VHH binders against q9y6x5. Designs and how they scored, part 110

Target 1, 379 residues: q9y6x5
Amino acid sequence: LPPKLLLVSFDGFRADYLKNYEFPHLQNFIKEGVLVEHVKNVFITKTFPNHYSIVTGLYEESHGIVANSMYDAVTKKHFSDSNDKDPFWWNEAVPIWVTNQLQENRSSAAAMWPGTDVPIHDTISSYFMNYNSSVSFEERLNNITMWLNNSNPPVTFATLYWEEPDASGHKYGPEDKENMSRVLKKIDDLIGDLVQRLKMLGLWENLNVIITSDHGMTQCSQDRLINLDSCIDHSYYTLIDLSPVAAILPKINRTEVYNKLKNCSPHMNVYLKEDIPNRFYYQHNDRIQPIILVADEGWTIVLNESSQKLGDHGYDNSLPSMHPFLAAHGPAFHKGYKHSTINIVDIYPMMCHILGLKPHPNNGTFGHTKCLLVDQWCI

## First folded at step 3 (VHH)

Design s14 (framework vhh_8h5u_2)
Fold by ESMFold2-Fast, scan of step 3:
Structure s14 (fold): chain B 379 residues (1-379), chain A 126 residues (1-126)
Amino acid sequence: as target 1 above (379 residues)
Amino acid sequence: EVQVVESGGGLVQPGGSLRLSCAASGFTVSEYSNYMGWYRQAPGNQHERVAIITSGGSTNYPDSVKGRFTISRDNAKNTGYLQMNSLKSEDTAVYYCAKGWTVERYYSGTYEFDYWGQGTQVTVSS
C-alpha cells in the first residue's frame, strides 16, 4: 500500500492565533502528532506565491508566481490573482502533484489549492475541482475523501484549501477578538469534521495529514495609509501590484521614477530591483518589476482612496505576524513532538520523502524537518 | 468618498432584456484585485449573488443566471454593467451594485463589499 498524504491549508492562519484562542479539535490532532509553532514563509507574504512555494519548495523568484498580480516584461502578459489560468504563469516550477503523477503509477487529488486546476507542464491533477469559493468545506472534504478511497491508480497526494481565516482577518483585523474568536472556532470545528470523516472512512490510521497555512495577518488602519498619488503622477508609471508591496513599471526613465518615490513616505522602502535585499530572494525573475515599494507592517499603499481593510499581509517575511504554523499527524510523524521553526520551502522536500518521490531541485533543506519524522535521526 | 449608483431598472416582459449600469465614483478601476458585483433581493428572500467581476475581468455567476446574465466593466467610464437576457418572473427583485476593495482572492469567489448602492427595481411581468 503506497504512503498517502493529505495537505490542508487554512488561508491566513497566523501562528500566534494558536496561543490566543482555544482549538480543542486542533489540539487533539497535535496531541498525537507534531506541531511546528512558526513557519517562515517566502517574500512576498501573499497567498498565490506562498501556496506555490509549499508545493514546489522554491522561492518566488524561482517558481515564477511572484505576486497575486503580475506582469511579465519579456512576453508582455498580465496575470490577475483571480482570473488567469494560462499555464505560462505556472510552468517555471514543477509542483508535487505533477511529480507524484509522473514518477510512479499514482494519482493526485485537489480541492481548490492554487494551481491544481491548471495544466502545468501538460499535467493537471488527476482529480480536481475548478476554483469556486461558494463550494463548502464539507463538499471539498467529501470529494477528497471519495478520491482517496476509490481511485485507481491510487490517490497518494491530495490537497484541500479553505479561504478562512484570511477573509475575516482582512475584514475585521487580527486584533478583533470577538469576531476572530467566532471565525477561529468555526475553523476548529471544520478540523474536527475532517478528523471525524477520516476516522469514519477508515483512513485516519494510515493517512499522513498536514494542516498548515500560507501566511499570517497584521492589523491595518485608515490612519496608516500611504497615498501613492501624492508621491508620483500616474503618467510616469504602470502599476502592476499595489499593497503592501507595490510593483512599479516606469513609463519614463527608471531613475526619475525612483527619485520621485524614494523619500515620499517614512513608512515605505523603495527599491530598484537590483537593490532588493538578498534575504528576500526576490530579485531574479522577469515578473519582478524595475521598482518595488515595501510598506512597513500595518501600512497600506492606496491610490487617492481610503482602504477598508483592517487586516493585511504581504509584508516582510521576517515579521512574526506574517508566519503561519504547521501541524501534522500520521504514520510518518512522531507523536506529541513540538518544533519551533521551519522555512515554508522545507515542506516540499519533507512531503517528497514521505511519498517516496525524488524531489526536483529546490530551496528547502530536508534536515530542517527530520525531527518531525519517525524514520529519521534528529540532530 | 466612494459612491455606487445603480440605473437601468424597470418593467419588462418575460423573455425580455434589461441592462443595469453601476456608476462608481471616488475610486479607480486600475487595481487588479478590485471587485464589483451585483446582488438581488426579492421580498421575503435573503440577498442572492448574481454576478461578480474582478478588475482583471474574471467573472463568476450562480447557476440560476449563468448563460442569461453577463457582467462587464468599462474602465474609461468607471462603470459596471449587468446585461440580463431571457428574463423570468423569478428574476423580479431589487438589484444592488456592490464595490469592494480587494481581500486578495485567487479566482472568482468569495468577495467582501464595502460600498453598496441603494438598489434598482427590476420587475418581470406581462
Scores: ipSAE 0.007, ipTM 0.302, lowest interface PAE 9.1, mean pLDDT 87

Design s15 (framework vhh_8h5u_2)
Fold by ESMFold2-Fast, scan of step 3:
Structure s15 (fold): chain B 379 residues (1-379), chain A 125 residues (1-125)
Amino acid sequence: as target 1 above (379 residues)
Amino acid sequence: EVQVVESGGGLVQPGGSLRLSCAASGFTFSSIDYYMGWYRQAPGNQHERVAIISSGGSTNYPDSVKGRFTISRDNAKNTGYLQMNSLKSEDTAVYYCAREYTVDRWGSTYTYDYWGQGTQVTVSS
């Protein structure tokens, strides 16, 4: 009876993979749905920050997950794997599954989406799986579809997260056509399995499904390394995050650390916190460090070591290589419509509209996604 | 130059204990962008991650070993460890140490920088 939405993320799915490889199952999905060719993600273009932006509609400085590695200057806490389950890190925003459960006494279900195994504002997804990378896509899908069909109150919002093609993108790099072709074909087959499972269970015609990603991937090289140890001694700073955006906490005078770093490499921009470009929306949070280093696309910041990463992300969010896509199908969406670009923060208010929820204040603009929706006017 | 060396494997009886060591040279485990993990491969099976630890000391284990295995690291010695207690015949495998680059702090990637040659653990009476 109420509208239902399944949000699926394939981590690190660069938008232009759609143009360079064949996706017969995804193409069939798009033919009867909508495609947004580029999603402009938030800075920094990393997994935890962007997954949380999708479900909150907020820039990283506002939702508080500003990196995959963080230090909070006010409380002196460090974000680590053991602390990723501490609500402290997640409580600066209200994700959509919390909104869904609190406004209409509805249920939410989650298979591995970042944050869904954490009680946020004392609310955790009604049905969830503790994060475990060893759990197959099939098992995640089995649980989600079971919960969508067998829940009281009804599950109206469900999430499904998969680690590929990000893991392989890092290992092989996006320019390795042989290896990436195999990986992307397997993902397309998983999309086929998803659609077939929903059809077999009678869910397909009445369920809204969004397939998206958090970021893209760019090619790295041993020829494009920035060695921080050549610029500054370890004793002068604490390293909070390394590459491609380094977060520097000075142990000595900030200006002295800045002066040692500012001319170290022509392939890295060095910013005092107050000088970080406004367009990044990456300044107003205690978890953003006093000095930020931003490597140029394809450059890797290292500590007197080689890097075997052939692909990476985290770079400037204006770069097309950092952009994912969004595809959607269901009763809320037009059929056969292609849209050029939306901002990743626009996904949250669109999802709230589909579910009939009042969104929390957010940085998204509903007008940017209205052309995707059958109940909206597109000019 | 850049390598990991596993040690501490051997033959033990069911219910016994072993402590595996992973010594690194040419790189450090103290980088906040990298995890150290222990993996095992039994004959006929795929590689299975049995423990992972972040630079800050956060750990994760599959249900099959949770409560029995403990991963730790000594950053001053650039060495990782796996303490294995209450060993079962099902734990028989070659155990590998890997330094992993991960973009997710919950250790969700299958990407790794360096793998060692492994150390055999056999649990038999």
Scores: ipSAE 0.006, ipTM 0.240, lowest interface PAE 10.5, mean pLDDT 87

Design s16 (framework vhh_8h5u_2)
Fold by ESMFold2-Fast, scan of step 3:
Parts: structure tokens; C-alpha cells; sequence
Structure s16 (fold): chain B 379 residues (1-379), chain A 126 residues (1-126)
């Protein structure tokens, strides 16, 4: 039988939550598996871009999901909630469930992972659930375990997405210890439920399970606002994305727009597209706008109004507050091993190796994850 | 609101052919926001997708049926079809027509399998 893998994401699970809160179920999972303390995600540190990077091994400029709000300068298409079903936005990469389904006789299953309900290169996940925030973790888990246990062709790759702690991180901010403690305790209990169900169904011993996230969270404040209306009049540009990375499409001369923005706030960096730092790998795509504004950690860009967010993400991917973690358990993984850091793009080639799939060209480095795997030499 | 009804199932010998039909109410197959698929479940097995077709005509099939099954839709008649050729005993199952609409766009493009038929039995046996 081919190896099986379940990939689980808890949206917005900041890596240092593991050090500041108690996770008895997750710690038991890690004790018999592996922990990567920090995963360096891709820029921008947003949900859609990073979830797609996990499953493609590509930087955002390469896979084309460059933000949660996008405009394509070549085709003149806008990415909105109505347009995100258009395969155009997702077709610049091949996610792992597509590769899994196209190699040999294999199925994929998905509980609400971004992109799994879109036909990408004419291939949609064999089994999937549509995003509906009202659907419980238990129902998502029941469907995934049902599909893993007796599907034909066999489900060898499954994904499970959960919105927390991101929603609460935005609402309360990561520094709200009382509210975050309650939210994180509930997540730990869900991890306990997941492990127990896999054991009861006889899946636990032969299934590889990865628990990870797309980004972290940082504290925001009404004292840390950048009012874009104070910098430039709305008539000079079209706003494609706002905060903490603003995507500016000039209606006048680009240099004139840049000059109005470049010294407006000491708490944001203003880049012409060609001047975006190479380390971001965020330049070579038609969906990246001619001018990008990057707010400093904890600063929010607004249009002459207050922000309702007490926590946010999207900031510089070198910031530890933006980093998630990765924990894994199963026959492919060592037991009781801790690793410091990997890149989020490294997850894809590691998963391909575990599943015996040939990866599509990607930006990950398999060598970075070797020490996690029992069939690899780390020394 | 939307209802889907399968027909065309029955008993067929190995190597034979069957054509399943899926009749839908509410103009589901003419909407730009819909997709349609065929799923099957054999006794003791979980559900398996055998075909999907989108409003623009793009199709997808698992390797188990690729080259043998063909999905199509007639948007004017609000009907979908599954042409099944070279049937094998392993194709014995209840076949379901499922249709979906875009819903809850919070985390990206979503399609619900909200509209399922009651299923039609296909038995491949001599």
C-alpha cells in the first residue's frame, strides 16, 4: 500500500504560543514525533498565499496567489470572492493533491483547505468540503477519516483546515492572555480528538500526520495607524489591497505617486515593484502591483478611519511573530526530535517524498527536512 | 430549491454499456455558478468521485474510469449524463448525481455538494 498523509492547518497559530501556553495533547503528539519550532513562511504572510505555498512549494510570485485581494495587469481581471472560483488565479502552480491524483491510482480528500474546491489544471480534490464556518471541526474530521478509511482509489493525501486561532487572534490580539488561553485550550482538545479518532479507527499507526499553520499573529493598536488619505488623494491611484501590505495601482505617473508616498510615514516602507527586496521573492508576477507599501510590525494602514483588528498578519516574513510551527507524527518521522527552522516552501517536497510522488519544480529544499525523516541520513 | 433525479441504472453484463441521466430543476446546469459530478458507493466502500464537469465544459476523471466513462451536460435541458462503457464488476455501485453552487466565499472559491440525488443502482454481473 502506498504511504498516507494527513495535513492539518490551524490558521494563524503563532509559533511562540507553544512556549507561553499549555498544550498537553499536542505535547504528547510531539513526544512521539517531531517538532519544527519555527516555519519561515512566504511574503506576504497571509492565509491564501501561504496555504497555497505549503501545497505547491512555491513562492507567491511563482504560484500566483500573491494576496487575498489581487488584480492582474495583463488580463485586467480582479480577484474577488466571486472570481476566486476562476481557475485562472490558481493555475500558475500544481498543488500536491493534483499531483497525488495524477500519479498511479490515488485519491485526495479535503476539508476546506484553500484551493481544494477549485478545478486546478482540470483536477479537483477527489473528495472535498466547501468552506462553511458553521461546520464543526468534528464534522470535518469525521469526513476526512471516513474518506481515508476504505475509499477506492485509496485516499493517500488528505487535508483539514480550521479557522482558529486566527479569528480570535484578530478579534482579541495575541497579547490577550485570558481569551487566547481559552481559544488555544480548545484547539489542543481538538488535537486530542483527532489523535483519539485516528487510534479508534486503526489509522494512527500507518498514517503520517502533519500539524502546521500558515502564519502567526502580531498585536495591533489604535495608537499605530497609518492614514493613507493623509499621504495621497484617492484620485491618483486604485487600491488593490490595503493592510499591512498595500498594493497601489497608479492612475497617474508612477514616479509622482511614489514621491507622494515615500516619506509619508516613518512606519512603512514604500517600494517600486522593481525595488522590492529580493529576499521577499515578491516581484516577478503580473498580479504584484507597481507600488507596494509594507507597514512595520503592529502598524495598520487605514483610509481615514479606525481599525477593528487588535491582531493582524501579512508583515515581513523575517519577523518571528509571523512564523508558525510544524509538528508531525507517523511512520515517516523520527520520534522525539526537535528541529529549529525550515522554510514553508520545504513542506511540499518533504510531503512528495513521504507519498512517493515526483514533485513539480519548486522553491523548497528537501535537504532542510531530512533530519525529520527516518529514511534519510541527517549526520 | 434545486432537486436532482438520477435515471438509467440497471443490470448489465461485463463489457456492456449504460448511460445515466441527471435531471435538475432550477436551471442549475445553465448557471455560471454551478458544477455537476457523478459519485458512486459500493456496499462496504466509501464514496468515490467518478466524474466532474464545470459550466464551461471542462471535465475530470479518476484513473479507474478514465477512457471508459464520459460526463456531459445539456444546459438548455438542464440535464447531465454519464456514459459508461466497458463496464467491469468493480463498477457495481449506487451512482449519485451531485450539483453545487458557490457559497461562503470567506476562505476562497467554494462549491457545495448541497444537491444530491437519491442514487441509481448499477449492477455489472452475468
Amino acid sequence: as target 1 above (379 residues)
Amino acid sequence: EVQVVESGGGLVQPGGSLRLSCAASGSIFSSKYTYMGWYRQAPGNQHERVAIIYSGGSTNYPDSVKGRFTISRDNAKNTGYLQMNSLKSEDTAVYYCAAGYEVDLYRGSTYTLDYWGQGTQVTVSS
Scores: ipSAE 0.000, ipTM 0.119, lowest interface PAE 15.2, mean pLDDT 86

Design s17 (framework vhh_8h5u_2)
Fold by ESMFold2-Fast, scan of step 3:
Structure s17 (fold): chain B 379 residues (1-379), chain A 124 residues (1-124)
Amino acid sequence: as target 1 above (379 residues)
Amino acid sequence: EVQVVESGGGLVQPGGSLRLSCAASGFTVSEYSNYMGWYRQAPGNQHERVAIITSGGSTNYPDSVKGRFTISRDNAKNTGYLQMNSLKSEDTAVYYCATKYYFRGDWESTYDVWGQGTQVTVSS
């Protein structure tokens, strides 16, 4: 009987939400499973990069999804609506569903996880849904559980993605206790529905389930704006990505653009590509632009305009506000164990171990997660 | 609720200029990951992309219009523009504004909002 794993992501689920709100269903899940209180994500702390890091175990400079908006200097392609399903953007890494399908004659299933509706190295998830934000959590769950029970070869790896609490975090900000309480209660109810569905279908006892997220959320304000147009005329550069990490492609010499930007605001750091801090692991890729601007937590970079966002992410990955959590339950996991922190790239080799797959070379360290697992010696 | 409306089309002689506007309502074009694009369709042809602009201001054009057309956006006005210079008879088409709306999460797999189109005729 091959081991099975369901990986669930609630986008933008800040780790500290667990301490500030009540999650009866998630707490019951954790009581009989494991909790990692903080997951240190990769820089940039954005949705596309971190979701791909979870399933590849690689830093962004290695897997190539370096932002939600990208430009490739070698091919001169833009990551846009016409190119978001172009395999070119995703082919610098091998995600776990591809490895799962190629090593053991197993199937993978996906409900909306980034990259699962794209053929990567000529391999697409065996079962998948094209991304559509209008599809309910219940419909995604119904498809995943149907595929887990009714597939040949068997589905051994499944993914489920949900957009909240990220969308509401942006709209209301994480400090809006009334609105965030309502949103997070709905998410907890969805977790309850997920567990109930798996129990009713006889999947619960033999399925490993991981519930995690890609990043957190921090409060933004109209009082914390950096107006890029006050620093430099737009004719001097092409803007590849704006906020809170701006990606600048100079139209004139790089040094002149850098000099116009470097002292523009006390609330952002300006880096030439080669000067980006090593701790970010955000340097060695053609899709990382010659100049990167990094706003301080809670500051928004704008182009002579206001911002309607009350919450945002993408900031320095050392910030606790940017960290998600990881909870897991199933035959591979201990019961009632709490762990303080892991790196988000550590999830991939742990999942490969659970599934009996040989991982591709990656930046994760299996030793960081082995205390979560029943079949590992932990000291 | 969520829609885009084109304006600024019309009749112009070869070598002339037109500026198209695309007004968005029911959503904010500077929010989330979003793109605005201009597409055209001549009689008997499929839609073709003529310009795209990202939320960050990065632009892309096919060779047929590069150097003649410029796409821009004004996030404060929730409006996109297409400046068309040195117009040719081959540019005659219905021009459509399209955008991807990310209400929940950071992307969609297809363009989810299209305008009804505005006619551009280049004739002597």
Scores: ipSAE 0.006, ipTM 0.226, lowest interface PAE 9.6, mean pLDDT 87

Design s18 (framework vhh_8h5u_2)
Fold by ESMFold2-Fast, scan of step 3:
Structure s18 (fold): chain B 379 residues (1-379), chain A 124 residues (1-124)
Amino acid sequence: as target 1 above (379 residues)
Amino acid sequence: EVQVVESGGGLVQPGGSLRLSCAASGFTFSSIDYYMGWYRQAPGNQHERVAIISSGGSTNYPDSVKGRFTISRDNAKNTGYLQMNSLKSEDTAVYYCAAPYYKSGDWRLEYDYWGQGTQVTVSS
């Protein structure tokens, strides 16, 4: 009886893959649902920041997950995979699974979505899996569908995360048609498996399903490297994050470090924190370092060594190569509707509406997604 | 469930050679697009990256070991290797086989140390 929502992420699914490759299962999903062709993500265009923005509706400066590697200047803590379960990093926002459990007597379920194995404001998803990349998509799907059917209080919000096509995008680069074709066909087959499983269990007609991603991918090259050691001696700074957005903590005067970096390469922009472009919404947080370096699309920042990545992301969020898509199906959504663009922060208030939850203050605009929904007026 | 076991350490004279092995169980190297690597730690020092290898065979080494150490893997045997030649007293450390936690778009891959490591001592 209560509305139910399954949110699925395929990491690194660049929007224009939909135009360059065939997705018969995803196409069938979209025929009976909706497609948003481009989702403008938040800066920086990285996994942890954007996954947390989807479920909070906040820019990174507001939710506090500002990079995959972070340093907090006030507490002097470092964020790494070995301590990503410290609630300190996640407590600057309230994700939708927490709101779902606290506002209504409902359960949440999670298969590997970033942050779901962490107690946030003393609340953890009722059902969750500790992150482990070795767990198959099928096992994640089996757990999610079991929890959707066999829970009290009922699971009304569920998440499912998969690492591809991001891993292959890094390894081969998005322009490797042969290898990417194979990878993306496998993703489409997984979408087919998802739909078939939901139909077999009697969930398909009554469940709202969103399929989306956190960012895209761009082609990198050994010919497009910025050697940071050629710009500045490592004794002058502590490196918090490297590429394609370098986070620099000066050991000497900030202006001296800035002056050594500002003209070092024509293929990166160097910003003092207060000079970071307003359009990034990447300034007002203690975890954003005093100097950031932003590489141009396809350029990799290195420390006197070669890069092994043929694809990367993290670049300017205005770049179409950094944009994912959103597809959705279910009783809340129109059938056969296509929309051009939404902001990634708009997903959160839309999901709150579908679930009947009062959203926490957020940076999304419900009006941007109203045309996707059957209970909303749109022209 | 998922484990790696290091072996092949020991005592060797300066200029000597050792081959370390990293046997994986609970996952296969060929089924995941990831990097694997070797790290070392000497008493009183921080961990140092020694070598990394991608699933496609691309390698990277710090200057301290470049030309002396070679990382490789055998996907069929589910085993990684570190061939260490022209060993110096400065190479004395516990060596750890590292499986990466793969963060999408993070050029600096962070590695988890799996197992107790294997001791390498270079002395006369």
Scores: ipSAE 0.000, ipTM 0.173, lowest interface PAE 14.8, mean pLDDT 86

Design s19 (framework vhh_8h5u_2)
Fold by ESMFold2-Fast, scan of step 3:
Formats: structure tokens, sequence, C-alpha cells
Structure s19 (fold): chain B 379 residues (1-379), chain A 125 residues (1-125)
């Protein structure tokens, strides 16, 4: 019987939340499965880029989803929202659901994972839900479990995406213990609902389940603002993305724009595209703008305004506050094993191995995840 | 010399049948390559995938040809085939065979490369 995998993402679930709050349902899941305490995500530490890196195993410069707001200088196209369904933006990589459908005669199912409602290389997830934030977790779970149990060809790869704790992390900030405690307890209850539903349907013992996230969250403040209007006039550039990584398209000489920005704030780094640190793997794509501004952790870049966000992400991917975790359970995984760290791009080749798929060339290293798997020798 | 040669095209009346062949120099349809497909392009239209076969022999077809077309592969002869039955005027196109070329994937917008010059299929009476 071919292996099956359900990949679940709780957006913005910072790894350190596991240390500071109680998760009885998630801890029971981990007790009989595996935990990776930190997942080092890709830069920029944003929702679309990291969700696409999980399912392609590629850095953002390689898969082309380089931010949540993008501009392509060659085609003059703009990408600015979660509902952008132009395949152009997604076609620089082949996500795992496309590979699953093309390499093996199997189906994929998706409840709102970024990109799954877009035809990519003329292939859309066999079953999917158009993105709508108003759809409950229960409805998403009902659809996914129905498709896992009642599909022909069989669904072997399924995804489930949920917007929390990211939305609350932005609204309250991760240091708001009272509000974050309520949100995280609700997420733990949803994990309990997920496990119970799979058990009732007879899927639990034979299904591989991964619970992970795309990034963490850090505390922001009205006392930590960088006002770009104090650095440079709007007439000199087009702003492609603002905070905490600003993407600047000069309307005048690039060096002149750079010189106006480079000493404006001690709390941001200003890079010409070719000077972006190699460790970010954020340089070799036409959608990366000629000048990039990177704010220090907890600092918000604004245009002569206040920020309503008490929490944010997008910062340097070396920061532990930006790291999610990964937990997994199922026949492919050891029971009761804890691992310290993997790279987010390592998830893709691991998932391909579990599903018996030939991975497309990618930036992940299968060796980093082999200790999680029962069919691998870990020394 | 062309490494891949598509053949078997021609003129056929509606309701007729044709079998296309894709013969290769060297081993292009080995178990190392997980899939091989057939694609077509009619004047004024985009390329359309019409059949795919995986290394284990499973197949996939779009609704436009499902039940009429059958893809197969003979790894020992290094040859792929497309059996086309109940042909319609809408099937008129140049047909190409392609395989997964994962060694060239980085930066590739399509997972398939076309390795032949194509073979013309015309359905008309």
Amino acid sequence: as target 1 above (379 residues)
Amino acid sequence: EVQVVESGGGLVQPGGSLRLSCAASGSIFSSKYTYMGWYRQAPGNQHERVAIIYSGGSTNYPDSVKGRFTISRDNAKNTGYLQMNSLKSEDTAVYYCARDYSERYYGTLEPFDYWGQGTQVTVSS
C-alpha cells in the first residue's frame, strides 16, 4: 500500500512557545512521534516564501516567491496579496503536490496551503479549497479527511494550513502571555481534534502526519520605528515591500538612493543587491530589488506613520525568535525521538522519501532528517 | 543526429486511429527517469500535455483524451508509444515526446524537455 502524508502548518508558531506554554495534546503527539526543536527557515522569514520552501526544498532566490509583496523587473508584474493566482509567480519551482500527481498516479489534497489554489506547471492540487480566511479549521479538517478516505486515485499527499498563531502574534505580540496563552491553548485543542478525527476514521495508525510552521514571531514597539520618509523622499524610489525587509526600486541613480539610505538608522542594514550576505541565499532572482533594507529584530520600517503591529516576522533567519518547530507521527517516524535543528528546506526531500517520490534538485540535505525515520540508519 | 525521433503521424479521417512512436539513441527511458510524456501543440495554441507514464507503468491523461489515448513504454527497446483512437479534428497538432530531466531542473519552468522535432497529426476529411 503506498505511504500517505498529511502536512499541517500553524502559521507563525515560534519554537520557543513549546518551552513557555503547556500543550498536552501536542506533547502526547510528540511522545509517540518525533520533535525537531528548531527549524531554521529561509530568508525572508515570511509566510509565502517559507511555505513554498517547505514544499519545494528551495531557497527563495531559486523558487521565486521572494516576499509576500513582489515586483518582477523583466515582466513589470506586481504580486501583492495572498490571492494572487497568476501562475507566473509560482512556476520557478515544482511543489511536492505537483510531483506527487505527475510521478505516481496519485492525488493530492489541500486546505488552503499557499500555492495550492494555483495551477503550477499546468497542474493544480487534485482537491483544493480556494483561499478564504473565514473558513474554520473544522471545515478544512473535514474536507482533508474526506479526501484522504474517499478519493480515486488515492490521495497520498495532503496539506492543511491555519492562520493562527500568526494573526494573534501580530495583534498582541508574542510577549502578551495572557492573550497568547488563550490562542495557543485553542491551537492545542485543534491538534487534539485532528488526532481524534484521524483515529475515528481509522487513518491514524497508517498516516504520516507532520505538524510544523513557516516562521516565529518577535515583539515590536512604537518605540522601535524606522521612518523611511526621514531618510529619502518618495519621488526617488518605488517601494515594493516595506517591513521588516524593505525592497527599494530606484527611480534615480542606484548609488544616490543607496547613499541617502546607508546611514539613516543604526537599526537597519542597507544592502545593494550584490552585497546581500551570502548566508541569506537571497540574491539570484529578478524579483529581488536593487536595494534591500533589513531592520534589526523588533524594529518596524514605516512611512511617517505609527505601526499597529505588536509582533512581526521577516527578520534575519539566524534569530531563534524566527524559528518554528517540526513534530511528526506515523509509520515512517521513530517514537519519542527529539532532534535539535534542521533547515526548513530539508523537509521537502524527507517528504519525498516518505512518499517514494524522486525529488527535484533542491537545497535540502536528506542526511539532516534521516535520524527521524525508522527506515534509515542513524549513527 | 537527433537523439529522439517521433514518428507515426499522418493524415487520418475523424474516428480513425494512429500510433505514435518515440525512438531514442541511447537509454532515455530507463528506470532512472520516473516519467515520460506526450505533448502537442496546434497553431495558435499553447503546448498541452496529453499523456504521461511513470516508471512503474501507471498513466495519467487529461479529460480531453481520456479513454481514447493510451501511452506505453518499452524500456528494453528504448521506445515510447502513444496509441490514439477515435481521433477528432481537435486532435490535429504536432506531437512531441519528452521525459523528466531532473538533472536540468534548477531554474526550469517546465519539468519536461521536448527531445524530438515532433510528428504532425492531421485529422480531416
Scores: ipSAE 0.000, ipTM 0.113, lowest interface PAE 20.6, mean pLDDT 85

Design s2 (framework vhh_5j56_2)
Fold by ESMFold2-Fast, scan of step 3:
Structure s2 (fold): chain B 379 residues (1-379), chain A 130 residues (1-130)
Amino acid sequence: as target 1 above (379 residues)
Amino acid sequence: QVQLVESGGGLVQPGGSLRLSCVASGFTFSEYSYYAIGWFRQAPGKEREGLSSISSGDYGSTSYSDSVKGRFTISRDNAKNTVYLQMNSLKPEDTAVYYCAAKYYRDTSYYTLPSEYDYWGQGTQVTVSS
C-alpha cells in the first residue's frame, strides 16, 4: 500500500502561541509525534506566497506567487487572493499534488489549500473544493476523509486549510490574551476533532499527518501608521501592494520616485528592486515591482486613512513573530521528538521523501528534516 | 452564487446627500467569511474608479480614494447583509453609475482596484444637477 500524507494548515498560527496558551489536543498529538518549534517562512510573510512555498519548496521569486496582490508587467495581468484562478500565476512551479498525480498512478485531494482549485501545468487536484471561506472545518474534514478512504487511484496526498487564527489575529491582535485564548481553544478543539475522526475511520495508524501554518502575527496600532500620501502624490506611481510591504510601479523616472520615498519615514525601508537584501530571496521575478517598501514590525502603511486591524503579518521573515510551527504524527515520524528550527522550504523535500516522489529542483534541504523521520540516520 | 443589488441612486442637487445600499445574497456578512465589498463609479467616457471598501477580515477596516475622503462614508449592517455608502457634499463631477462589488480572499490585504473584484452589481445612476 502506498504511503499517505495529510497536510493541514491553520492560517496565521504564530509559533510562540504554543508557549503562552494551553493546547491539550495538540500536545497529545505531539507527545506521540514530532514538534518543530519554529519554521522560518519565506519573505514576504503572507498567506499565498508561504502556502505555495510549503508545497513547492521554492522561494517566492522562484515559484512566482510573490504576494497576495501582484502585477505582471510583461503580460499586464493582475492577481488578487480573490482573483487567483488564472493558471498563469501558478505555472512557474510544480506543487507536490501535481507531482503526486503525474509520477505515480495516485490521486490528490484538497480542501481549500491555495492553488488546489487551479489547473497547474494542465493538472488539477483529483478531488478538490473551490475556495469558499463560509464552508465549515467539519465539512472540509468530511470531504478529505471520504476521499482518503474511497478513491481509485488511491488518494495519497491530501491538504486541508483553515482561515483561523489569522482572522482573529487581525481583529484582536496577538497580545489580546482574553480573545486569543478563546480562539486558540477552538483551534485546539478542531485538532481534537481531526484526530478523533481519523481514529474512528481507521486512518490514524497508517496516515502521516502534518499540522503547520504559513506565518505568525504581530501587534499593530493606530499609533504606528505610515501615511504614504504624505510622501508622494498618486500621479507619480501605480500602487500594486500596500501593507506592510508596498509594491510601487513608477509612472515617472524610477529614481525620482525612489528619492521622494527614501527619507519619508524612519519606520520603513525603501528598496530599488536590485537593492532588496539578498537574504529575502525576493528579487529575481518580473512580478516583483521596481520599488519595494518594507514597514518595520507593527507599522502599517496607509493612504491618508486609518486602519482598524490590531494584528498583521507580511513583515521581515527573520522576526520570530512571523514564524509558524510544524507538528507531525504518523508511521514516517519519530515519537516524542522536538526540533528547534527548519526553513519552510524544507517541508517539500521531506514530504516528497515520505511519499516516495522525486522532488523537482527546490530551495529546501532534506538534511534539515531527516531527524524527524524514523527511516533516516540522524547523527 | 454571489449576487449584489444596488439601490438609492437618483437625482440630487449640488451640496446634497444620498445613501446608496448594496444588498448581498449567496453569502452572509454576519457569518465568518473573508470578503471585501467595494464601491466604484464610472462616468461616461471615463475608466471605472474605486471609491471606498470595507473588509470582513479586518472587521470593518475601511479605505477611501482621495476624491471622496471626508465626503463619503462606508458602513455595513451584517444583520441585513447590506453595505451602505453615505455620500455628502455632492458635486456635479460625482455624476456617474455607482457599482457595488465583492470579492472573497484569504487575507486582509486589498485595494479599491476594479480588476481585483469578482462579483459586480448592475449599478445605480447618481446624477448631481440643478
Scores: ipSAE 0.013, ipTM 0.453, lowest interface PAE 7.0, mean pLDDT 88

